# VHH binders against q9p7j3, part 161

Target 1, 174 residues: q9p7j3
Amino acid sequence: MILPLFPETQVHVFVYENVSNCAAIHEQLISQNPIYDYAFLDAATILYKKQVYSAIIRALEDRRDEQMKTKTIHSEVILSLSPKTEISSAFRQFSMTKKSKNIVVVKIDSKLTEEEEFERLDKLVEGNRVEFSDEELQKLIDFKVLKKNYKLDPSTLENPLASILSSIALRGYS
Below, E stands for the ipSAE of ESMFold2; O stands for the ipSAE of OpenDDE; V2 stands for 0.75 times the mean of E and O plus 0.25 times the DockQ between their complexes.

## First folded at step 13 (VHH)

Design ba2 (framework vhh_5j56_2; at its last look DockQ between E and O 0.12; V2 from the best seeds 0.00; counts 0 for: pae O 4.9 > 2, placed apart)
Fold by OpenDDE, look of step 13:
Structure ba2 (fold): chain B 174 residues (1-174), chain A 125 residues (1-125)
Amino acid sequence: as target 1 above (174 residues)
Amino acid sequence: QVQLVESGGGLVQPGGSLRLSCVASGFTEYTFDDYAIGWFRQAPGKEREGLSSITSSRGDYTSYSDSVKGRFTISRDNAKNTVYLQMNSLKPEDTAVYYCAAGWELSYPRDFDYWGQGTQVTVSS
């Protein structure tokens, strides 16, 4: 897909459930295998498509403005999901772990079509691809984790999306 | 910025053992457990070579070069911001300055951004 604010940057987002090889994927990431150049998110921490898009947009804006805090655009996406400024916190909060079962995978600067990218990624992820939608994300979310990550309380649960987006947008401005 | 300090080097006889320590400090947005730590060495007149590396506790990944595999063991204590290199069955060929290096574990391409000053290891009868 193409984001209106970044027409020259192609972005793809995929959702996998019941992934059996997250540990192996994680090892490839930390071993710096370039084939795994994606942002791997724990789906338990993602509730909305707009949450992911907001993080992507912020990461792209940071890159555009030469304000990236991390070394890669995909790492910056992970950071951008967090209301915290600490990179370590962001990764602990949102990044796929060895024990993850459901994941959201983001590709930025793709040279391939969505279908081609899927075929490529499908060789790396051993799981079931599901639709990238709020409905499917809602099935995978851990609300306890979500509430902790964004400090949601009864007063903000009426509109959690607004709270999440505000947290993402205003990180570092409190 | 992140600082690394090696210790534990010295003179040892062939077949002996040493345990090197690398203590890290100066963290800002990163924490110690987000860093991959590697051990390197450089002997006089030779190129620097990688010996071993260890990632964070989130992904217990260790690697060893063929030259030290089975003899050296890398480990980390995140509570102490320290990585260790246990060196057993030391040989004269292991004589070198040993360096520890640190880099963000998920950085791409892989790069070690911070280096210690090194510690001398001499294996001689």
Scores: ipSAE 0.019, ipTM 0.401, lowest interface PAE 4.9, mean pLDDT 91
Fold by ESMFold2, look of step 13:
Structure ba2 (fold): chain B 174 residues (1-174), chain A 125 residues (1-125)
Amino acid sequence: as target 1 above (174 residues)
Amino acid sequence: QVQLVESGGGLVQPGGSLRLSCVASGFTEYTFDDYAIGWFRQAPGKEREGLSSITSSRGDYTSYSDSVKGRFTISRDNAKNTVYLQMNSLKPEDTAVYYCAAGWELSYPRDFDYWGQGTQVTVSS
């Protein structure tokens, strides 16, 4: 896909359910294997497509402005999902873990079509690809986790999108 | 609330050895196994410096600063929620307060958000 503010940056987002090899992927991420240069997110923390797009946009803005806090654009996406500026807590809250069952995977600066990127990613992830859509994401979310990550109360939990997007956009300003 | 407690500090002669322990507790949603542990030190009037870190599994990714590489060894015992720092060939310049810290092991770059209170190590001739 193409983001209006970043027209030369190709981004792909994939969602996998019933992933059986998150522990193996975790080992590759620890070793910083460049074949695994994606952002691997726990789908239990993602309710909306716009949540992911907003984090991508924030990461790209910080790269453009030379304000990145992390070493890669993909690690910056993980940080950008968090309302807080602390790297370790952002990864703890949003990254895939060894015990994750469903994941959202982001590739930024792709030189490949969506299907070509999927073919490469599908060799790495043992799970079932599903559509990147709000419908599929809501099947995979853990609302208890979402409430904790974004500090949602009953009124904001009824319509949490605005609160979540504000948290992503305003991180570090408020 | 995650808590870290260091122990094993004290006075030692130059060339001696000392083993520090860092015991973690207070985990609720995650376990000690999900955290990388680092050792740091701060000498009087100096900024805190990172010494070593270790991830959770056997054959763990470990790292060492150049100032301690070859002399210090980090290890962990996940059953006891404990990380150790074995310090050999100690020098007066190793005198400092030593801290352990915990952070999410996939953090890139490595970052730590839980800290112990520190234990004093004094190397005196």
Scores: ipSAE 0.314, ipTM 0.698, lowest interface PAE 3.5, mean pLDDT 88
ESMFold2 (binder alone), look of step 13: mean pLDDT 80; pTM 0.819

Design ba3 (framework vhh_5j56_2; at its last look DockQ between E and O 0.83; V2 from the best seeds 0.00; counts 0 for: pae E 9.6 > 2)
Fold by ESMFold2, look of step 13:
Structure ba3 (fold): chain B 174 residues (1-174), chain A 125 residues (1-125)
Amino acid sequence: as target 1 above (174 residues)
Amino acid sequence: QVQLVESGGGLVQPGGSLRLSCVASGFTEFTFDDYAIGWFRQAPGKEREGLSSITSSRGDYTSYSDSVKGRFTISRDNAKNTVYLQMNSLKPEDTAVYYCAAGYELSYPRDFDYWGQGTQVTVSS
């Protein structure tokens, strides 16, 4: 996929449910294995496609403007999901954990077609791929986690998208 | 909140050894096993320097800065919520206040949420 603001940057997003090997993937990420250079997100924290795209765009803007805080664009996506600037907090809140069951996986700067990237990723993730869509994401979300991560109250929970996108866009400006 | 307490500092001659400990308590939503623990030091008038870190006990991965690699060894006892730094072949340049810190194990570049108050290590004849 090509983002209009970054036409030379190819991005792929995959969603897996019922992943059985998150603990094994987690250990590969700790060891910084370059084969696992993706952003692995806990799907329990993601309600909308636009939530993910906004974090990707924010990470790419920060890279373009030499304002990245983390070492890779994929770790910057994880930070960019957070309304806060603290890296450790963002990872605790949004990254896949050893106990995650469903994940969203982002690849930025891919030199492969979506199908080619999927075939590579499918060798790493033991789970069932589902469509990256709002319909599938809302089946996997944990609303209690979403509310906590973005500090949503009952008045915003029926239409939380605007509040979430504002939090991503305004990080560091309040 | 998580609290970290260092101990084991003191005065030692060049070439000597010390063992520092860092005891953690006050965990709520995550356990000690989910944190990476790092050791840092700061000498007067210098920036804080990262020395070593260790991740969870299930697949422990350690790292060392070039200045201490081969002389210092980090280890972890999750049953006691404790991390150790064994410091051998100490040099006058190792004189500093030593701190332990804890952060979520996947935080890159190892952002640390909690810090101890420090323990003084002095290497002098």
Scores: ipSAE 0.011, ipTM 0.356, lowest interface PAE 9.6, mean pLDDT 85
Fold by OpenDDE, look of step 13:
Parts: C-alpha cells; structure tokens; sequence
Structure ba3 (fold): chain B 174 residues (1-174), chain A 125 residues (1-125)
C-alpha cells in the first residue's frame, strides 16, 4: 500500500487472530532481532483502520521532519498511537504483549509486495490472518482498554474515531 | 502507580561488596515480569549514569556499562518482585546514590518511567 502523502514509502498492515506464539515473538522483540522489524500491536487496542493509518502517517511525518522520539519507525508508530508522550506508556498501551492473542502488524519501508511480505511474516506469526478492516478490528477490540487508552467518556463515545484521531494528532500539544 | 524501593546501600571499604535490592509494587494492568528493571547512579556533580538492566525471565537479557562490567551483577526474582545488584570490588569512584528504575520491557529505546527514591552507597577507607 502506498500512502498519498508518502508515495515513496510502501506500507503493509496485517491482522492476525488466535496467535499462539506471541510470547515467542515478544522474546525476539526484546532481543531486537532484525527479522522481526515490524510494529506489533495488540489488536485489543485498535478499533479503526484510520487509527492505525493516522499513527503511521504521524510516524512518517516525524521521520520526515527529523522529530522522531523513538529509535525506529516502527516504534514511532507505536508511540504515535498514544496520546501520551512517554515511550514506555505508549508501549504498555498499544504494543503486543506476551499474553496477546490478536495482533496488528505494521511494516514500513517494505521492498516486497503485500503477498511477499505476508509470506515472510507468516513464518514468524502462528495465527490466522484476517482482513484489515473495521469490521474485523471491531471483533477483536477491548472497549475497556480503548476507553482507558484514550480517556473516552460518554460524551466522546458517540464519535470515538474523532476523539482518537484528535488524541493522536495533538499528542504533545496539551 | 508502580513504586520502587531500593535498599542495601551503606558504607564499605574499597574492595568490599554490597548487594542492593529493588522491590517493586503497585502493579495493576501489568505484572512485574512485564517490566525491565535498570540500575542507575548519580554522584555529586555528575550526570546520572546507567549501570545495568535486566528484562523479564522470558528472554532474560542483561546489560552492563563498561564502568561496572565484570564487577556488578544484576538479577531478578519475579516471585518477590525484586531485582538485585550485586556489587563487588567496589571503588571510591562508585560512591553515589543508586537508583532503581522500571519500564515496559518492549519500549525502544528503553524508557524507564518509574523510579525509586535511591539508596546511598559510599566507598571509602
């Protein structure tokens, strides 16, 4: 996938459900294995495609403007999902955990087609790939976690997407 | 909120040993084994220095600064929510306030956002 604002950057997003080896993936991430150079998100924290895209765009903008706060573009995506500026908080809020069952995987700067990237990633993730869509994400979301992460209240629950996007866009400006 | 409490500091002679302990509490959504723990120190007039860190028992990785490598050993006991820093062959230049810090283990770069109050270590003849 090519983002209009970043035509030279290829992005792929995958969703896996019933993943059995998140703990093993987690260990590889701790060791900074370059084969695992992805953003691994807990699907329980993601409600919309636009939420993920907004985080990706912000991360890419940060990189473009040389304002990245994290070490890698993928870690910046994780940070960009959070309304908080603290990196550790962002990772606690949105990153895959050892106990995760459903995940969203983001690849930035891919030189492969979506299918080729999937074949590579499929060797790392033991789960079932599902469509990256709002419908599928809604099946995996934990609303309690979502509300906590973005401090959603009854007044903002009518349009949670707007609140989420605002939180992402305005991080660091409050 | 996660709280860290250091203990084990004190006065020792050069060449002596100390064992620092860091006890963590206040976990809610995550548990102790989800956190990386680091030891830092700050001497008077100097910047805070990272000494050692340890991840969870799963994929247990440790790191050491060059200044303490071979002399200090970090370990953890998840059943006790405790991380230890065994300090051997202590030198006068090791005199400082030693801090324990905690951060989510996947954060990259590692961002420690919980800190203890510190414990004084003095190495003097």
Amino acid sequence: as target 1 above (174 residues)
Amino acid sequence: QVQLVESGGGLVQPGGSLRLSCVASGFTEFTFDDYAIGWFRQAPGKEREGLSSITSSRGDYTSYSDSVKGRFTISRDNAKNTVYLQMNSLKPEDTAVYYCAAGYELSYPRDFDYWGQGTQVTVSS
Scores: ipSAE 0.556, ipTM 0.795, lowest interface PAE 0.8, mean pLDDT 93
ESMFold2 (binder alone), look of step 13: mean pLDDT 80; pTM 0.821

Design ba4 (framework vhh_5j56_2; at its last look DockQ between E and O 0.48; V2 from the best seeds 0.00; counts 0 for: pae E 9.3 > 2)
Fold by OpenDDE, look of step 13:
Structure ba4 (fold): chain B 174 residues (1-174), chain A 125 residues (1-125)
Amino acid sequence: as target 1 above (174 residues)
Amino acid sequence: QVQLVESGGGLVQPGGSLRLSCVASGFTEFTFDDYAIGWFRQAPGKEREGLSSITSKRGDYTSYSDSVKGRFTISRDNAKNTVYLQMNSLKPEDTAVYYCAAGWELSYPRDFDYWGQGTQVTVSS
């Protein structure tokens, strides 16, 4: 996938459900295994494709502007999902944990086709790939977590996407 | 904000042992047991290097750099908001300022949000 604002950067997003080896993946991430060079998100925290895309775009903008707060573009994606500026908070809110069952995986700066990247990633993730769509994400979301992460209230729940995107865009400005 | 205070550093002879402590405070949204803790060190004229880390209750995992593996042991006491670094078989090359850092269970590479001021460890005969 190519984003219009970043035509030179290839991005892939995958969704897995019923993942049995999140604990093993997490350990590899902690050990900084370069083979696991992805952003691993807890699907329970993601409701919209645009939420993920917005975070990716913000991360890419931060990199372009040399304003990254984290060390890698993938960690910046995780940070960019959060309305909080604290990195640890962002990771607590959105990153895959050892107890996660469903995940969203983001690859930035891919040199491979989507199919090739999937084959590579499929060796690392033991789960079922599902479509990256709002419909599938809606099946995996934990609304309690979502409401907490973005401080959604009855007024903002009428249009949660707008609120989420605003939170992502305005992080650090309020 | 979260504050970290290291202690236990000092002068020791080669082959000796020290036990460093890192006490965390100032938690608001999260508690101590939500944080992964890492130990780092920086010697004069050298880059800061990671030595050891211990994850939070979400995933019990410890790691060590090759330079300290088998000699250093990290542990935590959540009831005391403290992480320890037991350093055995110390060498002159272990001389450095030792830092404690805290962050959530972070992905590669780990970006810690909070750092202590450091404690000096000197290994010399």
Scores: ipSAE 0.016, ipTM 0.261, lowest interface PAE 7.6, mean pLDDT 90
Fold by ESMFold2, look of step 13:
Structure ba4 (fold): chain B 174 residues (1-174), chain A 125 residues (1-125)
Amino acid sequence: as target 1 above (174 residues)
Amino acid sequence: QVQLVESGGGLVQPGGSLRLSCVASGFTEFTFDDYAIGWFRQAPGKEREGLSSITSKRGDYTSYSDSVKGRFTISRDNAKNTVYLQMNSLKPEDTAVYYCAAGWELSYPRDFDYWGQGTQVTVSS
């Protein structure tokens, strides 16, 4: 996908359910294996496509403005999902763990078509690809986790999108 | 809040050894062994330099900068919430303030949110 404000930046987003090898992926990530240069998110933390796109846009804006807090664009996406500026908190809250079952995978600055990138990623992830859609994401979300990550209260839980997007957009200003 | 306190610095002759300790506290929902710990140093007038890190619960993944590889060894004792830096074959160029830092173990690259106050190491005759 091409974002209107970033026409030269190709982004791909994939969703996998029933992933059996998150522990193996985790070991590759802590080894800093460059083949695994993606943002691996726990799908239990993602309710909307717009949530992911807003984090990607925020990360790209911060890169353009030389305001990135992290060392890579993929880690900046993970930070950008968080309402807070603390990098460790963002990773604890949103990143895939050894215990994750379903994941959302983001590739920024891809030189490949979506299908080519999928073929590469599919060699790394042992799970079932599903559509990146609000419908599929809603099947994978953990609402207890979502509530905690964005500090949603009863007034926002019925339609949390605006609150979540505001948290992403306003990070660092409050 | 996570707090880090370094100790073990001091004066040492060239060729000597020191062992630095970094004791962590203030964990709430997560434990020390979920964090990567790194050692850094800063000499006067220079940028802070990354030296070593240790990323796993059992210390299975370590890294070293070329300037200290073979001379320094990082280790961790998760029961005591402590990381050590064993520094051998010290040189005058190792004179600096040494800091420990902590960040979530999956940060890419190793991004660190919590920093200690530093401990002075001076290598001189």
Scores: ipSAE 0.011, ipTM 0.411, lowest interface PAE 9.3, mean pLDDT 85
ESMFold2 (binder alone), look of step 13: mean pLDDT 81; pTM 0.822

Design ba5 (framework vhh_5j56_2; at its last look DockQ between E and O 0.38; V2 from the best seeds 0.00; counts 0 for: pae E 5.4 > 2)
Fold by ESMFold2, look of step 13:
Structure ba5 (fold): chain B 174 residues (1-174), chain A 125 residues (1-125)
Amino acid sequence: as target 1 above (174 residues)
Amino acid sequence: QVQLVESGGGLVQPGGSLRLSCVASGFTEFTFDDYAIGWFRQAPGKEREGLSSITSSRGDYTSYSDSVKGRFTISRDNAKNTVYLQMNSLKPEDTAVYYCAAGWELTYPRDFDYWGQGTQVTVSS
């Protein structure tokens, strides 16, 4: 996929459910193994496609403007999901953990088609691919975690999307 | 709410040794072994200096600054929620307040968002 604001940047997003090897993936991420150069997110923290796209856009804007706070575009996506500026907090809140069951995986600057990237990723992730859609994400979300991560209150719970997107776009100004 | 408490500081003569402890508590949805722990120090009027860090994954992978490499050893006991800093061959320039800090282990670049209140180490005759 190509975002209109970034026409030279190919992005792929995959969703896996019932992942059995998150602990093994975690070890590879700690080692900074370049084969695992993706953003691995816990799907329990992701409710909307737009949530993921907004974090990707924020990360790409910060890269374009030389304002990135982290060293890779994928780590910047993880930071960009957070309403706060603390890098460790953002990773704790949104990244895949050793205990994760379902994940969202983002690849930015891909030189592969979606299916080619999937074939590469499928060798790394032991789980079942599902569609990247609001319908599938809603089955995997933990609303308690979502409310906590974005400090959602009763007044915004009818449609939390605007509050979430604002938090991503305005991080560092609130 | 994660809390870190340092102990083991004190007065020591040049060439001596101290062992600092950092005990962590207040974990709720994650455990101590999900966190990397770092040791820092700050002398009066100086910037805080990173000394060493340790993870639980990858066999407790450790790193050291050049200023302490070979003299200081970091180690970790996850069953006790504790990280240690063994400080040998202490020099007067090691005099500082020593802090431990915790951050999410997977964080890149390394970052810490929980800090102890510090323990004083003084190296003098």
Scores: ipSAE 0.166, ipTM 0.626, lowest interface PAE 5.4, mean pLDDT 88
Fold by OpenDDE, look of step 13:
Structure ba5 (fold): chain B 174 residues (1-174), chain A 125 residues (1-125)
Amino acid sequence: as target 1 above (174 residues)
Amino acid sequence: QVQLVESGGGLVQPGGSLRLSCVASGFTEFTFDDYAIGWFRQAPGKEREGLSSITSSRGDYTSYSDSVKGRFTISRDNAKNTVYLQMNSLKPEDTAVYYCAAGWELTYPRDFDYWGQGTQVTVSS
């Protein structure tokens, strides 16, 4: 897909459920295998498509403005999901872990079509792809984790999306 | 805020050994085993360089720079919130301030959020 604000940057987002090899993927990430150049998110922490898009946009804006806090655009996406400024905290909150079962995978600067990218990624992820939609994300979310990550309370639960987006947008400005 | 405190540095003769310790504290939301730990050093007039790191989950993934491989060994004790750097066959060029750092294991190049104040290691005859 193409984001209106970044027409020259192709972005793909995939959702996998029942992934059996997250530990193996994690090891590849630790070893810095370039084949695994994606942002691997724990789906338990993602509730909305707009949440992911907002993080992607912020990461791209940071890169454009030479304000990235992390070393890679994909790590910046992970950071951008978090209301916290600490990189390790952001990763702990939102990144795939060895024990993850459901994941959201983001690819930025793809030179491939969505189908081609899927074929490439499908060789790396042992799980079943589901639609990237709020409906499917809602099935995978852990609300306890979500509430903790964004400090949601009864007053903000009325509109959790607004609260999440505000947290993403205003990170570092509180 | 997470704090790291290095210890074990000092003066040693070439060929000697030292064992550095890094003790972490100040954990609130996360625990010690949520962090990858790395050792760095900075010699006068030189840039800081990474020496070794150890992941958090199982502690079974370690990395070493070429400059210390075969001589240094990193290990961790999660029960003590401590990471160790065993330094053997020390050389004068190993003289530097040694730093412990904590970050998340999935950040590469590895980004560390917390740093110790450093401990001086001097290798001299």
Scores: ipSAE 0.529, ipTM 0.791, lowest interface PAE 0.9, mean pLDDT 93
ESMFold2 (binder alone), look of step 13: mean pLDDT 79; pTM 0.810

Design ba6 (framework vhh_5j56_2; at its last look DockQ between E and O 0.13; V2 from the best seeds 0.00; counts 0 for: pae O 6.2 > 2, placed apart)
Fold by ESMFold2, look of step 13:
Structure ba6 (fold): chain B 174 residues (1-174), chain A 125 residues (1-125)
Amino acid sequence: as target 1 above (174 residues)
Amino acid sequence: QVQLVESGGGLVQPGGSLRLSCVASGFTEFTFDDYVIGWFRQAPGKEREGLSSITSSRGDYTSYSDSVKGRFTISRDNAKNTVYLQMNSLKPEDTAVYYCAAGWELSYPRDFDYWGQGTQVTVSS
């Protein structure tokens, strides 16, 4: 996929359920193995497609403006999901962990078609691909985690999307 | 909440050794095994400098600054929620307050959320 604001940047997003090898992927991420250069997110933290796209757009804007805080665009996506600028807390809250069961995987600057990228990723992830859609994401979310990560108080309006998107867009200024 | 407590500092002669300990506690949602632990120091009037770090998933994946490589050794014991810094061949320039810190081990670059209060190391000059 090509985001209208960044027409030269190809982005792919994949969702896997029932992933059995997150601990092994975690070891490869710690080792900074370049084959695993993706953003691996815990699906329990992702409710909307727009949540992911907004984080991608914020990361790309920060790269364009030379304001990235992290070393790669994929690590910047993880940071960009957070309403705060602290790198370690953003990773703790949003990244895949050794105990994750469902994941969202983002590839930015891909030179491959979506299905070619999927073929590579499928060799790395032991799980079942599902559609990247609000319907599938809503089956995988943990609302307790979502509310904690974005400080969604029970007194908040019934539309958490606006609060989440504002948190991502205004990170560092809100 | 997560707490880090350093110990093992003190006064030592040049060429001597000290072993620092960093004991972590207060975990609720995650465990010590999920954190990278780093050692830092700050001498009077100087900026804090990073010395060494160690991950949990590869207990032997370690990093060292050039100023301490070959003299200091970091290690961890996850069963005791403890990280050690063995400091050998100490020099007067190693005099500083030493801090341990913990951060999420997947953070890239390395970043640290939790800090101890520090322990003084003085190498007599």
Scores: ipSAE 0.207, ipTM 0.646, lowest interface PAE 5.3, mean pLDDT 88
Fold by OpenDDE, look of step 13:
Structure ba6 (fold): chain B 174 residues (1-174), chain A 125 residues (1-125)
Amino acid sequence: as target 1 above (174 residues)
Amino acid sequence: QVQLVESGGGLVQPGGSLRLSCVASGFTEFTFDDYVIGWFRQAPGKEREGLSSITSSRGDYTSYSDSVKGRFTISRDNAKNTVYLQMNSLKPEDTAVYYCAAGWELSYPRDFDYWGQGTQVTVSS
């Protein structure tokens, strides 16, 4: 996938359900295995495709502007999902954990086709790939977590997407 | 920036034990429990050697070098921002300056960004 604002940057997003080896993946991330150079998100925290895209765009903008707060573009994607400025908070809110069962995986700066990237990633993730769509994401979301992460209340629940996107865009400007 | 302070070093006889402590402070965007903490040592004329590491509570994982397996134990107390290295069955070969280091556990590439000043451990009869 190519984003219009970043035509030179290829992005791929994958969704996995019933992942059995999140703990193993997490250990590889901790051990800094370069094969695992992705952003691994807990699907329980993601409701919309646009939520993910907005985070990706913000991360890319930060990189473009040399304003990244984290060391990697993938970690910046995780940070960009959060309305909070604290990196640790963002990771606690959105990053895959050993206890995760469903995940969203983001690859930035891919040199492979989507199919090739999938084949590569499929060797790392033991789960079922599902479509990256709002329909599939809403099956995996934990609304309690979502409400907490973005401080959604009854007034904002009417249009949670707008609230989420605003939170992402305006982080650090409140 | 994050600061690390080691303590607990000293002189001990072969077969003895020491418990090193590493206290971390100065956190801003990160919290202590998000850091991987490692223990290293450097003996005179030798390269720095990694001994043990411990990850955050999000994914507790410990590792040990072969040289210290079965003798050393790493643990952490996040409430005290402290990591410990229990050293048992000490040998003269364990004589070195011991350092603790900290790095964000999910950073790429893996770097220990912060280092303590070290604490001397001497094992001698």
Scores: ipSAE 0.017, ipTM 0.356, lowest interface PAE 6.2, mean pLDDT 91
ESMFold2 (binder alone), look of step 13: mean pLDDT 80; pTM 0.819

